VH-VL binders against Protein archease. Designs and how they scored, part 28

Target 1, 141 residues: Protein archease, of Thermoplasma acidophilum (q9hkc1)
Amino acid sequence: MDSDDNRTLSYEVVDHESDIGVIVYGKTYEELFSNAVYAMADLIVDVSRLKENRKMHEVITGKTPEDIMVNLLSRVLFYLDTYYILYYRITSKYSDGELDAYFYGSEIPEGIEYRNVIKAVTYSDLAVKPEEGYAKIIFDL
Short names: E, the ipSAE of ESMFold2; O, the ipSAE of OpenDDE; V2, 0.75 times the mean of E and O plus 0.25 times the DockQ between their complexes.

## First folded at step 22 (VH-VL; framework fv_relatlimab)

Design w1 (from u3 with heavy chain I101Y; at its last look DockQ between E and O 0.73; V2 from the best seeds 0.81)
Fold by ESMFold2, look of step 22:
Order: C-alpha cells, then sequence, then structure tokens
Structure w1 (fold): chain C 141 residues (1-141), chain A 121 residues (1-121), chain B 107 residues (1-107)
C-alpha cells in the first residue's frame, strides 16, 4: 500500500553572497532529485499552504546527474512562470542520462506570500552525490 | 490502437475484498495516470483513484480507507482492491487512462469494457 | 468536494435539432471541465476536454464552451447515434467529480 508522503528527508538553507541555496539529503538519485524539487518549491512559497491539484509527466535528460538536476529544477521554474503551477513533489525512475518523472503540485493560490523569487538554477558549487548522501544547489535570486 | 482490458470476480459476499485487474495494450504504459471509476446500476459515475508508473497513488477520500491500488510494470497491468465490501459497492467498475499535461491534453481518453461487481445481501 | 449540477435532467429532441446541455460547478473550476457520452452497456467516451477542446475522433458537430462555473455542451445538428447520457466531469481539484448526467432522448 502507498501512503501520502511529502518525500522530505531534510534540507538546509545556505546563503551564498546575494543568492540562496540548499543542501538536500538522500541515498539515491531519485531521493536527491525529489528532495531538491521540494526544497526549491518551499523556498518560493510555504508548501504547507498548497493543495496538490496539478500533475504532469516529463522525461528530463542530461549528460550528468548535475545536468539533470539543473534541467529538472529549471522545468519547475518554467511551469511556475508560464502556467502559475508550482510542482513541489516528484516521483521518478532514474537511469543514466534520463529522469522519468511524475510531477505533482498546485496552481498558485490568489494572495499567497512568496518567500523568494528564484530567477534561475545555477551550476555554482553544484553537486549531486548519492554515494555521499547529499546534493547542493545554488539559486539565482 | 490503445486498448484496456479488465477482469476480476463479479459476485462477492459482504465483507469480501473486490479485486480487479486492467491490462494495457497498443500504447505506452509510461507517461499516463491509470484510474478506476465505478458506476452503480442506473446511477452516475464515481472516481476511485489513480496510480502512476512509479507506484504513486491518490484515492477518493470517501473510499481511501478501503482502497489499495497497485501496478505490475512487467505486465503493463494495474489493479484495484476494495476491502470490506457491502451492497453499496455494487457497480460497474471501469479502468481508464488519464492524459494530463498543462496547456495540451486532459481527460479519460481510453476506458476498459467495464466489470459488473455484485455484492449479495 | 466540487459539486457539478447538470440541466436539464432529460432533454427530448429529434434528429437534426440543436442540443444544448448545461453543467454548473459549485465553485470556479476555471476551464478544467470535460464532457463524456455514454450509451447503454458501454463505457463513457471522452468528447470535450478543458471546456472547449474536441477530443480525438469526435465529430465537429460537438462543441463546448464556458469557464468558471457555467459550462455548455452543444450538438449543432443531432444524429441518431447522439442519443445517450452525457456527463460533465471536473479535474480542477481532487476528488474528481462527475455531474449526475443529462439523458438526451429521441423526441
Amino acid sequence: as target 1 above (141 residues)
Amino acid sequence: QVQLQQWGAGLLKPSETLSLTCAVYGGSFRGYFWNWIRQPPGKGLEWIGYIDYTGSTRSNPSLKSRVTLSLDTSKNQFSLKLRSVTAADTAVYYCAREDWYPGVYHGFDYWGQGTLVTVSS
Amino acid sequence: EIVLTQSPATLSLSPGERATLSCRASQSIRKYLNWYQQKPGQAPRLLIYDASNLATGIPARFSGSGSGTDFTLTISSLEPEDFAVYYCQQEDNYPYTFGQGTNLEIK
């Protein structure tokens, strides 16, 4: 049986000059990608105020896990900017070069308070290391 | 083209577990949401829930305590179990493919043939 | 839970006539409203998605309109095969819900 699970293991906020970043924890690529999506979304709005009412599927490609992380998080930002949908939970299957991902999120409610406006996902200090149990991502504000 | 075929036992006694399976042919099993919907005889439709290819599920809160949704990716099949049935669970049960993608596609576009499940008194 | 109310419950018309079926939502569902046709002994068939988009293989005589709370399915000139039950369904929020149906019957 599956249960409703927000997929959070832990994340820490890292201030980096004029930008913000996160360290997320996980033992698999799927866990790290899921926790990174949640962490970025929670930096944008209080995710506990959202109702999961939107979904989609995409295959995210990249030559490295770091490329996939940037492309994945950039797609989340794209849907926020274009459709006003914030995807904050994914379930996925990872293989070299591809993340087959199901995205779950919410249309942004009227009047919600934004915590941050994230402009872009950067390659600064970017690391995706399930063998060391973490990923680190810096965002451009 | 895409075809959904479903099967399972059609006659149950109260307190038994309803179990239905749906197989997908002629299309991708990935990238969609696999749903169950039921229709009591002569009545309207009630959404039960869905499962995705990774095993993630969502169920109608009215049924969630009794519903189990599962998937067998090696056979392109997905299944419904509904425990502790009563006469109120008598219905035609359908499996259906859901296509959803922002700005492009939505809806239940392919349906199984339906399975009448009768729960005796 | 979002309630969809269809009207009329029964619509009696002849082939060649124009049919107009209504669906009203208990709150705004924006454009996230689908229409299905169901004939006796058959599974429902998707006609319209997102209020106004014609599903694959559906004849052009079917059209949908509306946004927010009030939605309409129109059949411009009824064919004999169009006499069936029609359901609206919302996908704006969970649980997904259906209207109670409109029975479109001949004459």
Scores: ipSAE 0.761, ipTM 0.895, lowest interface PAE 1.1, mean pLDDT 92
Fold by OpenDDE, look of step 22:
Structure w1 (fold): chain C 141 residues (1-141), chain A 121 residues (1-121), chain B 107 residues (1-107)
Amino acid sequence: as target 1 above (141 residues)
Amino acid sequence: QVQLQQWGAGLLKPSETLSLTCAVYGGSFRGYFWNWIRQPPGKGLEWIGYIDYTGSTRSNPSLKSRVTLSLDTSKNQFSLKLRSVTAADTAVYYCAREDWYPGVYHGFDYWGQGTLVTVSS
Amino acid sequence: EIVLTQSPATLSLSPGERATLSCRASQSIRKYLNWYQQKPGQAPRLLIYDASNLATGIPARFSGSGSGTDFTLTISSLEPEDFAVYYCQQEDNYPYTFGQGTNLEIK
């Protein structure tokens, strides 16, 4: 994957009571995790208006793929809150409860409007099912 | 101690493809960004591009169309190919490790010994 | 791309003297600036990262300062081994770019 590629990703937004969710599609865990990160980031701001200039590496752990998803997306929120960097692209290898992930993103430029303020990633209706080709994540607004 | 060792052909003719490999010893191949930088004789440094452990790459737009970065994770090696070389590509080429983490922005902390590549007809 | 301009091009000093090297960016790069030392026939060596942090194994006589567009590398008291070429490098935006270098030579 080339970091210079302008890839577009399609995801579905779902309403969940007072919260917001996404359904992303993929055939592998890595693809689902990557698409989830993109979708969440795009819920926060229009990702297409960002230019990638930040990167980092981190291993995300969890007992289940769902735990990994929550932890991964929570980490993205953490970095946004702490360092003001929104990571919206990840490349990763998933094995035995560990996600070896490389994060790519940028700061949010001045003048870019926030679409949503996501407070937390929830376990509500959470599903990570590459065998069925999708993941569903609900976010707390 | 982390050590980068690089090798490849040092003499090319115009239009040929430059091919260099860098091997990483004494440290993890995972968790870093592996870069190539070149330096024409008597001149400054030019960043070529990086590759991560998953194979994700970014290259300098000035070279993008001619550059291919690759990995051999089984050998802890990464490689550079530069196609259609000209005399302007004559330089010492370096591989380098980049350590990046939020709040701590390291540069290129470990370098290969460099490989002189001369393009001459 | 972001252009880094170093000054002076050449700095002639004697051992024991203080050296001050400048690096200016064509636009703000915050603190995403590193300094390298390069001796003839050798690869560059990281001296300072993130504008002001001393890299591992680098003597305390080296220091970096600055933010935004103006940065400075200072060597408090030059040692004979410090005479080399020094480069600044930005990692704020792609492509990464280097300054043209300052040659620190012995007077």
Scores: ipSAE 0.909, ipTM 0.950, lowest interface PAE 0.5, mean pLDDT 95
ESMFold2 (binder alone), look of step 22: mean pLDDT 93; pTM 0.951

Design w2 (from u3 with heavy chain I101Y, light chain D50K; at its last read DockQ between E and O 0.71; V2 from the best seeds 0.82)
Fold by ESMFold2, last read:
Structure w2 (fold): chain C 141 residues (1-141), chain A 121 residues (1-121), chain B 107 residues (1-107)
Amino acid sequence: as target 1 above (141 residues)
Amino acid sequence: QVQLQQWGAGLLKPSETLSLTCAVYGGSFRGYFWNWIRQPPGKGLEWIGYIDYTGSTRSNPSLKSRVTLSLDTSKNQFSLKLRSVTAADTAVYYCAREDWYPGVYHGFDYWGQGTLVTVSS
Amino acid sequence: EIVLTQSPATLSLSPGERATLSCRASQSIRKYLNWYQQKPGQAPRLLIYKASNLATGIPARFSGSGSGTDFTLTISSLEPEDFAVYYCQQEDNYPYTFGQGTNLEIK
């Protein structure tokens, strides 16, 4: 219960030593990836203060769902750092080794307060388990 | 070369539903945003909305309550329905591909030829 | 919603002349402004995207400039095929909007 937004809560914050993590819930890979993108974005800024005015498409590949999760979230961080666009919602189709993803987000408003500065997505305790209804991701601050 | 071919009924009575379909040839159906734009005779252009390959949509708020956007990924087609038409909906309707990607590509780069839809007064 | 106002409404020029078309936005749209050409009976054609980038296959005589609220399309030396209606369009925020058009006609 760590989110202040008006949407239905879809993630929980977990402590991991000096870093921060999330548990997200979902019954499919697509739901888990989408909820992970939202959770990471909401840890960076209050997403409820953003206006969805940017979009793009990328295909994210990886040998495992965990690899895809790291690669997906790392791309979101890349666009934030490079273009000052925070993608916080995706729609996607998952197939073996590939996530065909449509990203939706916002250019970061000038003067917005950052909740956290996330440096990287880690493999620590990383799990993507739709059969168990959750994914867990730890971020390096 | 990418081509967009569109079709649908060109003459409607008030209260009927406008229904148009656009088929995509010579390029990928994935990775783009598929739009509808209309132009009343002798007037400017009005954006209606888009759909992505997953079925996610966004529509012009002025039309959202009457608009349904859909796709058929097996046929590389996407469609517009506009309910409860009036004479004000008379326009040439275009389908268009949008390539939007930060730092690289923007805009509606491929358009269908247009379909004149006339709603009787 | 963001209103785009084009000027002049009609521009009468001869082949070989330089054309300058203006588009003004009701609020800053940064550089998220595109230009289209439309000939009678045809769909619009993308000329310029993101204020100043020439679209694929568009002749170098077309150029765009501007940012914020004031944007310009320039045609350095008019060819007979350039006489058409020109629209600006913003994609900074939804809904996407178009200007009302500038009719570039042969004098």
Scores: ipSAE 0.803, ipTM 0.905, lowest interface PAE 0.9, mean pLDDT 92
Fold by OpenDDE, fold request of step 24:
Structure w2 (fold): chain C 141 residues (1-141), chain A 121 residues (1-121), chain B 107 residues (1-107)
Amino acid sequence: as target 1 above (141 residues)
Amino acid sequence: QVQLQQWGAGLLKPSETLSLTCAVYGGSFRGYFWNWIRQPPGKGLEWIGYIDYTGSTRSNPSLKSRVTLSLDTSKNQFSLKLRSVTAADTAVYYCAREDWYPGVYHGFDYWGQGTLVTVSS
Amino acid sequence: EIVLTQSPATLSLSPGERATLSCRASQSIRKYLNWYQQKPGQAPRLLIYKASNLATGIPARFSGSGSGTDFTLTISSLEPEDFAVYYCQQEDNYPYTFGQGTNLEIK
C-alpha cells in the first residue's frame, strides 16, 4: 500500500434523529476500521482537500470489535481536538481485541470549511460485521 | 538498546537493481516507521522513503518510480530496491528508524551503519 | 519540495567557543525541524527534534530554537568531539528534505 494513493471511498450517510451516521463496507475488520475512519473524517471535512503530512502509531484495545471501532474513532476525534490534526487514513492489523493502527492525516488548512462538528462516537445501532460486509456507526452532533 | 544492521551488494553496474536489507535488533519492529536515506560521496542527505509495519509506504517523488520498499515482519527486517541504477545512485545508503508521535519524539533516532553502493560500468 | 538552506557553509571555531548554526526553510514548517550531527565515516546522529527538544543522550550544551522558517542550533561551549557536519531536516511535508550541511571545523 502506497501512502500516495488517493482512495475514493464510497459510504452511505444515515440520518439518525438529530445525529448522523455512516455505513461503510468491507470484508475484513481492518477494511471496516479503515473505511470508518475515512468516512468520519470526510463527514468533518472534504478529505480530498487534504494533503497527508502527519502520521503516528497507536494500539487501540477493546473487548469487542464494536468497542475497538468506538475507541478508534474517538481517538481520531481526540487528536483533532487536541493537536488539530485530522487522521483520515489508517493501516492496521487486528487481532483478538487489539488493533495495531498507523494513522495518517494532516492539519486542516485555512479556508477549508467544516461539514460537520462531531462531538462523539456512539454505540447507537453500532455494528461491525465483516461477515456481512459492513459497519454502521452513529455520531453525536 | 536498539540496533540497526544493514547489508547488500556494494558494487553495481548501470541498469542493475540495488538491493539492501536492514535488520532491527533490541527493540520493537512495531510502532515505528522504517526509512531509507542516502548520501552521495561528499554530499548531503536525501530521503528515499519509509515503510510501516503494515506495509504502507511513501517514497520521494524523485525516486518513486524506481523504488520498492518491503518488509519481513517475521525477521524484523525491511528492504530497499532501487531499479535501473546509474552513476547518480552512487551513495552511502542508510536505514533509519523514525519515531512519530504528537508531542513526543520525532526524527530519525536510530541508524544503520550505512552501506556504500557504487554504480560503475 | 521544501528547501532548507544552512549557514554558514563552514564554521571555524576553537574548543570552548560558542557555535551558532542557522537553517532557513523556503516556507513555514512550523516546528517540524530536526538537527543531526555527522562525523566522518559515521551515520548521522539525532541532536534536536521538533526545533527545540534535546534528543536522548545528547549533552545539554546543544540547544535548538526557532519556528516557521528560521531555526538555530547552538552549542554553548564546544568540545573537541563536536567538530563535525551538522544537518537540519524538515518533516513538515513530503518529501522530507535536509539542509546542505554546516561543517564545523576546528580553527
Scores: ipSAE 0.906, ipTM 0.948, lowest interface PAE 0.5, mean pLDDT 95
ESMFold2, look of step 22: ipSAE 0.776; ipTM 0.895
ESMFold2 (binder alone), look of step 22: mean pLDDT 92; pTM 0.950
OpenDDE, look of step 22: ipSAE 0.902; ipTM 0.947
ESMFold2, fold request of step 24: ipSAE 0.746, 0.771, 0.788; ipTM 0.892, 0.899, 0.906
ESMFold2 (binder alone), fold request of step 24: mean pLDDT 92, 92, 92; pTM 0.944, 0.951, 0.950
OpenDDE, fold request of step 24: ipSAE 0.905, 0.905; ipTM 0.948, 0.948
ESMFold2, last read: ipSAE 0.753, 0.785; ipTM 0.898, 0.902
ESMFold2 (binder alone), last read: mean pLDDT 92, 92, 92; pTM 0.949, 0.949, 0.950
OpenDDE, last read: ipSAE 0.906, 0.906, 0.902; ipTM 0.947, 0.947, 0.946

Design w3 (from u3 with light chain D50K N93D; at its last fold request DockQ between E and O 0.66; V2 from the best seeds 0.82)
Fold by ESMFold2, fold request of step 24:
Structure w3 (fold): chain C 141 residues (1-141), chain A 121 residues (1-121), chain B 107 residues (1-107)
Amino acid sequence: as target 1 above (141 residues)
Amino acid sequence: QVQLQQWGAGLLKPSETLSLTCAVYGGSFRGYFWNWIRQPPGKGLEWIGYIDYTGSTRSNPSLKSRVTLSLDTSKNQFSLKLRSVTAADTAVYYCAREDWIPGVYHGFDYWGQGTLVTVSS
Amino acid sequence: EIVLTQSPATLSLSPGERATLSCRASQSIRKYLNWYQQKPGQAPRLLIYKASNLATGIPARFSGSGSGTDFTLTISSLEPEDFAVYYCQQEDDYPYTFGQGTNLEIK
């Protein structure tokens, strides 16, 4: 009846020497983008300590799904840096060249412990492949 | 200008399902959060919940077990269902548009005309 | 749930007078406080958002101030159309909540 592993991973960490990355899983572009946003946010702070009391909408454009992924995650970093809001969940509709995204998250509590300070989203090993069920993203620390 | 028009049955019996629809004219249906708020006669306002363009919802915990929020993007309409009503659910029900622009703007800027729903005993 | 308490419950004034309405939150809501006006038989109308910002189309005689737990709506010189019920509303955390209202009535 019972499995030895009751854990379900939301993302897997991929180590690089001075950088960090994630592999996220999903069958659609929308799932991969959502899981990537959550994974990056959870690398920055413990998302389980955050409320979901802030929201917004943006349309993210790009030539490829990989460009959209970089632009999407870069916008999350922008709002964290500028407004101290960490968006960690999105709902969206994907079409060619466009992600129509609704962002949900929290203002960062004062004094919260950061797990990592992510400077940028990179194109290193970047892959967004719903047909293979995964996306891979590497971050600069 | 943006206009919200709402409709639905105004008289219900206990245990029935309240069903209201709101249509959006003269503005974008994307990019906003579509809310329902109610006001019992002679009393204050109670937030019910919202839905976004993708169908994602949030509802007031006091009502969550009875609330269904839905959207028809082809008609620019959103709807409220409230199951198992009682006399306590008698209120004027409003649909409202919510906008959020981080650091700049938030609030319910456009409202429907209101629908009085009376639940008899 | 965050409770908003408005005072006074009723404020009786004449046109031309200054009105001061208070809203107190049960915990800090920073500046996530809006004000609405409601006339009988009508939907609420957004007046002030983010504690102090005038909504589109609202006359300059309306102003808001405060942060944290204590907030004030001021009408510098009352016009006949300003006699209505006023509600504060918080958007700091879910569920969104409204104050019980202040009835601003003509003396």
Scores: ipSAE 0.852, ipTM 0.917, lowest interface PAE 0.7, mean pLDDT 92
Fold by OpenDDE, fold request of step 24:
Structure w3 (fold): chain C 141 residues (1-141), chain A 121 residues (1-121), chain B 107 residues (1-107)
Amino acid sequence: as target 1 above (141 residues)
Amino acid sequence: QVQLQQWGAGLLKPSETLSLTCAVYGGSFRGYFWNWIRQPPGKGLEWIGYIDYTGSTRSNPSLKSRVTLSLDTSKNQFSLKLRSVTAADTAVYYCAREDWIPGVYHGFDYWGQGTLVTVSS
Amino acid sequence: EIVLTQSPATLSLSPGERATLSCRASQSIRKYLNWYQQKPGQAPRLLIYKASNLATGIPARFSGSGSGTDFTLTISSLEPEDFAVYYCQQEDDYPYTFGQGTNLEIK
């Protein structure tokens, strides 16, 4: 995968009570995790308006793929809150309850409007199912 | 102690493909960005590109898509291919480890010994 | 691309003296600036990362300062082994770029 790519990824937005969710598609855990990160980031701001210039590495752990998903997305939110960097692209390898993930993104430039303010990643209706080709994540607004 | 050791052919003719490999010893191959940087004789440094452990890459636009970076994770090695070389590609080529930890650490902290590649007719 | 301009091109000093090297960026790079030392026949060595952080194993006589477009590398008291070429490098945007270098030579 070329980090210079300005990729466009499709996802579905789901309304869930007063919250917001996404359905992303993929045939592997890595694809689902990657697409989920992109979708969440795009819910926050229009990621197409960002220029990738930041990267980092982190291992995400969890007992289940769902746990890893929550932890992964929560880490993205953490970095946004703490370092003001939005990571919206990840590449990773998933094995034995660990996600070896490389994060790519950028600061949010001034003048870019926030689409949503996501407070937390929830377990509500959470599903990570590569065998069925999708993942569903609900976010707390 | 982390050590990078690199090798490859040092003499090429124009239009040939430069091929260099860098091996990582004494440290984790995971968790870093593996870079190539070159330095023409008596001149400054030019960043070529990086590859992460998953195979994601980024390269300098100045190389006009002549660069291919690859990994052999089973050997803790990463490689550089530069196609269609000219005399302008004559340089010492370095592999280097890049650490990116927000608020903690950045930069190329470990380097290979360098490989002189000379392109001549 | 972001252009880094180092000054002076050559700096002639004696051991024990203070060295001040400048690096200017064509645009703001915040604090995403690193400094390297290179001796003849050797690979560059990281000295300072993110403008002011001393890399592991680097003597305390080296220090970095600055933000935005103007950066400075300071060697408080030169040792004989400090005479080399110094490069600044930005990591704020791609492609990564280096300054043209400052040659610190013995007077």
Scores: ipSAE 0.906, ipTM 0.947, lowest interface PAE 0.5, mean pLDDT 95
ESMFold2, look of step 22: ipSAE 0.806; ipTM 0.905
ESMFold2 (binder alone), look of step 22: mean pLDDT 92; pTM 0.950
OpenDDE, look of step 22: ipSAE 0.900; ipTM 0.945
ESMFold2, look of step 23: ipSAE 0.846; ipTM 0.919
ESMFold2 (binder alone), look of step 23: mean pLDDT 92; pTM 0.950
OpenDDE, look of step 23: ipSAE 0.888; ipTM 0.943
ESMFold2, fold request of step 24: ipSAE 0.743, 0.846; ipTM 0.892, 0.914
ESMFold2 (binder alone), fold request of step 24: mean pLDDT 92, 92, 92; pTM 0.948, 0.948, 0.951
OpenDDE, fold request of step 24: ipSAE 0.902, 0.905; ipTM 0.946, 0.946

Design w4 (from u3 with heavy chain I101R; at its last look DockQ between E and O 0.68; V2 from the best seeds 0.79)
Fold by ESMFold2, look of step 22:
Structure w4 (fold): chain C 141 residues (1-141), chain A 121 residues (1-121), chain B 107 residues (1-107)
Amino acid sequence: as target 1 above (141 residues)
Amino acid sequence: QVQLQQWGAGLLKPSETLSLTCAVYGGSFRGYFWNWIRQPPGKGLEWIGYIDYTGSTRSNPSLKSRVTLSLDTSKNQFSLKLRSVTAADTAVYYCAREDWRPGVYHGFDYWGQGTLVTVSS
Amino acid sequence: EIVLTQSPATLSLSPGERATLSCRASQSIRKYLNWYQQKPGQAPRLLIYDASNLATGIPARFSGSGSGTDFTLTISSLEPEDFAVYYCQQEDNYPYTFGQGTNLEIK
């Protein structure tokens, strides 16, 4: 039913106890971060039903790529919770310790069906490995 | 203080390509959205599109097939090309900085001086 | 696309008078309405963002109000430098669109 969406969107869902996770694919840090943002957003709502009418810029910092991934995805959750804006696409430039990111998304439309309520991004099994072509992220529901 | 300075050829023949460049001084080139907006003489304003620091763009659907937006990050410059111009493309063209910070601020807060582009016919 | 209709097309007033300029959207744009001033030979200048917030360096005699579809720009006491064309602009959805302008001219 939704298996084509996982493959088309360059991510696969991973079940983990009472939580949910994703494996995303990409050859660069920028690709992995972008695909992770999209995957998390698509776990929350059907992104294909959103209009890209909101944007912003933030610099995300962290000591490791894994720290940056957690901080990045946590910022997406912050804007959803605070302003009802779901950012689902980023363009960015990565350097050690810093992701210079441009976020694109949508205010949540009235009556949209939520797929999941993601409470937090975790460090469980967290991996950001462009040299191996993937990242893995587990979310707390 | 942020300043946008723009330049390019002001007189074109039909079918030529409009090419304008905007340079940014006195502020960050990162963190904003760099826009082009045009105004036919004596008329209102039409949004053309923007580009971000990474090269990602969005353009007005009415012009998208003819518009190319580009960046030179080493010079803090961004550019507009509009292909296959006609007399309908005669306008003053402006570059503008867009700042968008959810819950805080958004708008076109700094503008270039404008370039009149006239297409003969 | 979202159409913004400004009224009146021309407003003739004297210095010291109050000006009221209207902008109506073809659908709700929530609070995502900006106002710009443009003097002859100059680029537009941002006055108001998010319907009611003054941009940096804009005098307090300018104010904005409204939400949804109906918006108003008010100049409480006109100064000679306020005679210009005023545009509203929406940022709720792409493409961004502008109203056709209100020419505020000296009587």
Scores: ipSAE 0.832, ipTM 0.912, lowest interface PAE 0.8, mean pLDDT 92
Fold by OpenDDE, look of step 23:
Structure w4 (fold): chain C 141 residues (1-141), chain A 121 residues (1-121), chain B 107 residues (1-107)
Amino acid sequence: as target 1 above (141 residues)
Amino acid sequence: QVQLQQWGAGLLKPSETLSLTCAVYGGSFRGYFWNWIRQPPGKGLEWIGYIDYTGSTRSNPSLKSRVTLSLDTSKNQFSLKLRSVTAADTAVYYCAREDWRPGVYHGFDYWGQGTLVTVSS
Amino acid sequence: EIVLTQSPATLSLSPGERATLSCRASQSIRKYLNWYQQKPGQAPRLLIYDASNLATGIPARFSGSGSGTDFTLTISSLEPEDFAVYYCQQEDNYPYTFGQGTNLEIK
C-alpha cells in the first residue's frame, strides 16, 4: 500500500460459473475505475502486502465507460504479465471517452501467494454505473 | 522548450510556513509527476515529494507531517508548503519534472532555477 | 530508506583524462539509477537515466553502467565544462534518495 494512502476499499466478490467477478462502489467514474483496479489486483494477490514503488502515466480510451473499464483493467494485466509490475492504485480524470490515468503499484515479492490467475477481463455482465453507485466486472480465470 | 520557473519568500522566521510556487511553460502539465527537491547550503539533495495532475501526492516521510503539495491546473502551477520551519529547513528548493513514460524516460529531466529559503530568527 | 554511497568524494583530474565515478546502493535497485551534474549556482542536470541511457542533449562522452548495487558514471575524455559535482539518484523505492555527491575538480 502507498504510504500516503491509507484507504481501505471494500468490494464484493461474485462467483460466475468457472470465473470470478467483483462489484465495486463509487459515485463517479474515477472512483469506480480506481476501485475496480484495486479489486482486481487484490483478487490476484493480497494488495495489503505490497509496498508501492512503481508509477506511470497512460491515457486509456474507449467508446463507452465499459470499454474504458475493460481496457484499463486489461492494461493492468498487461503490465503484470510483461513487466511483472502490479498496478493496484490509480488516480484519474475522465472525460468524453478518455481516462487520463496515473498508475501506482509494485512488483510482487517472492513469498507472496497468488490468490487467482486472471487471464482476461470480460464483457460478461459488465456494468459501469456511477449514477447507481456501482460497477460489476467478470474476470476469466 | 519546457521551462520551470519558481518563486516565493526567501527569508522566514522559525515556526513560519514556507511557501513556494513553480510554473510550467512550453509543455503539458498533464502526464508528468511534479516534484520538489531541496539542498542545504554546501550539502546534498533531499527529495521532498511529488504531485500528479490529479492531485495525488507522495512525500518524504521525514517531512510528511509538515508538507502540503498542491496544484493550480488553470495556471499550470504547483506549490509547496512546509510548516513549522526551523534553521534545518534552510536550503535551496527546486521544483522538477519527473518523466515516467513506460519504456521511455525516467528521472528529473527539467528543473526550476531554485529558490534559496533562509530560516533565521 | 535506500542509501547511495558515492566514491570518491573528490576526484582531481585534468582535461582529456578519463573519469570514473562510483555509486553503491545499500540494497539492489535493479536499473533505477540516474546521474546528475550540478555546477555552482545551478540546478542539477540529468545526465543518465535507468543506469545506462544518455539523457537528451548530453554529450556522448558521458556513459553509465551497472545494475543491482554497483553503478558507474564514466566520462571518456574530460572537457573543461565537465568539472562539477555529480550525484546519483535512485527511483527503486520511496523515498527517492541521492548520493552524497562526487566533486570532480581540475587538477
Scores: ipSAE 0.906, ipTM 0.948, lowest interface PAE 0.5, mean pLDDT 95
ESMFold2 (binder alone), look of step 22: mean pLDDT 92; pTM 0.950
OpenDDE, look of step 22: ipSAE 0.900; ipTM 0.947
ESMFold2, look of step 23: ipSAE 0.749; ipTM 0.889
ESMFold2 (binder alone), look of step 23: mean pLDDT 92; pTM 0.950

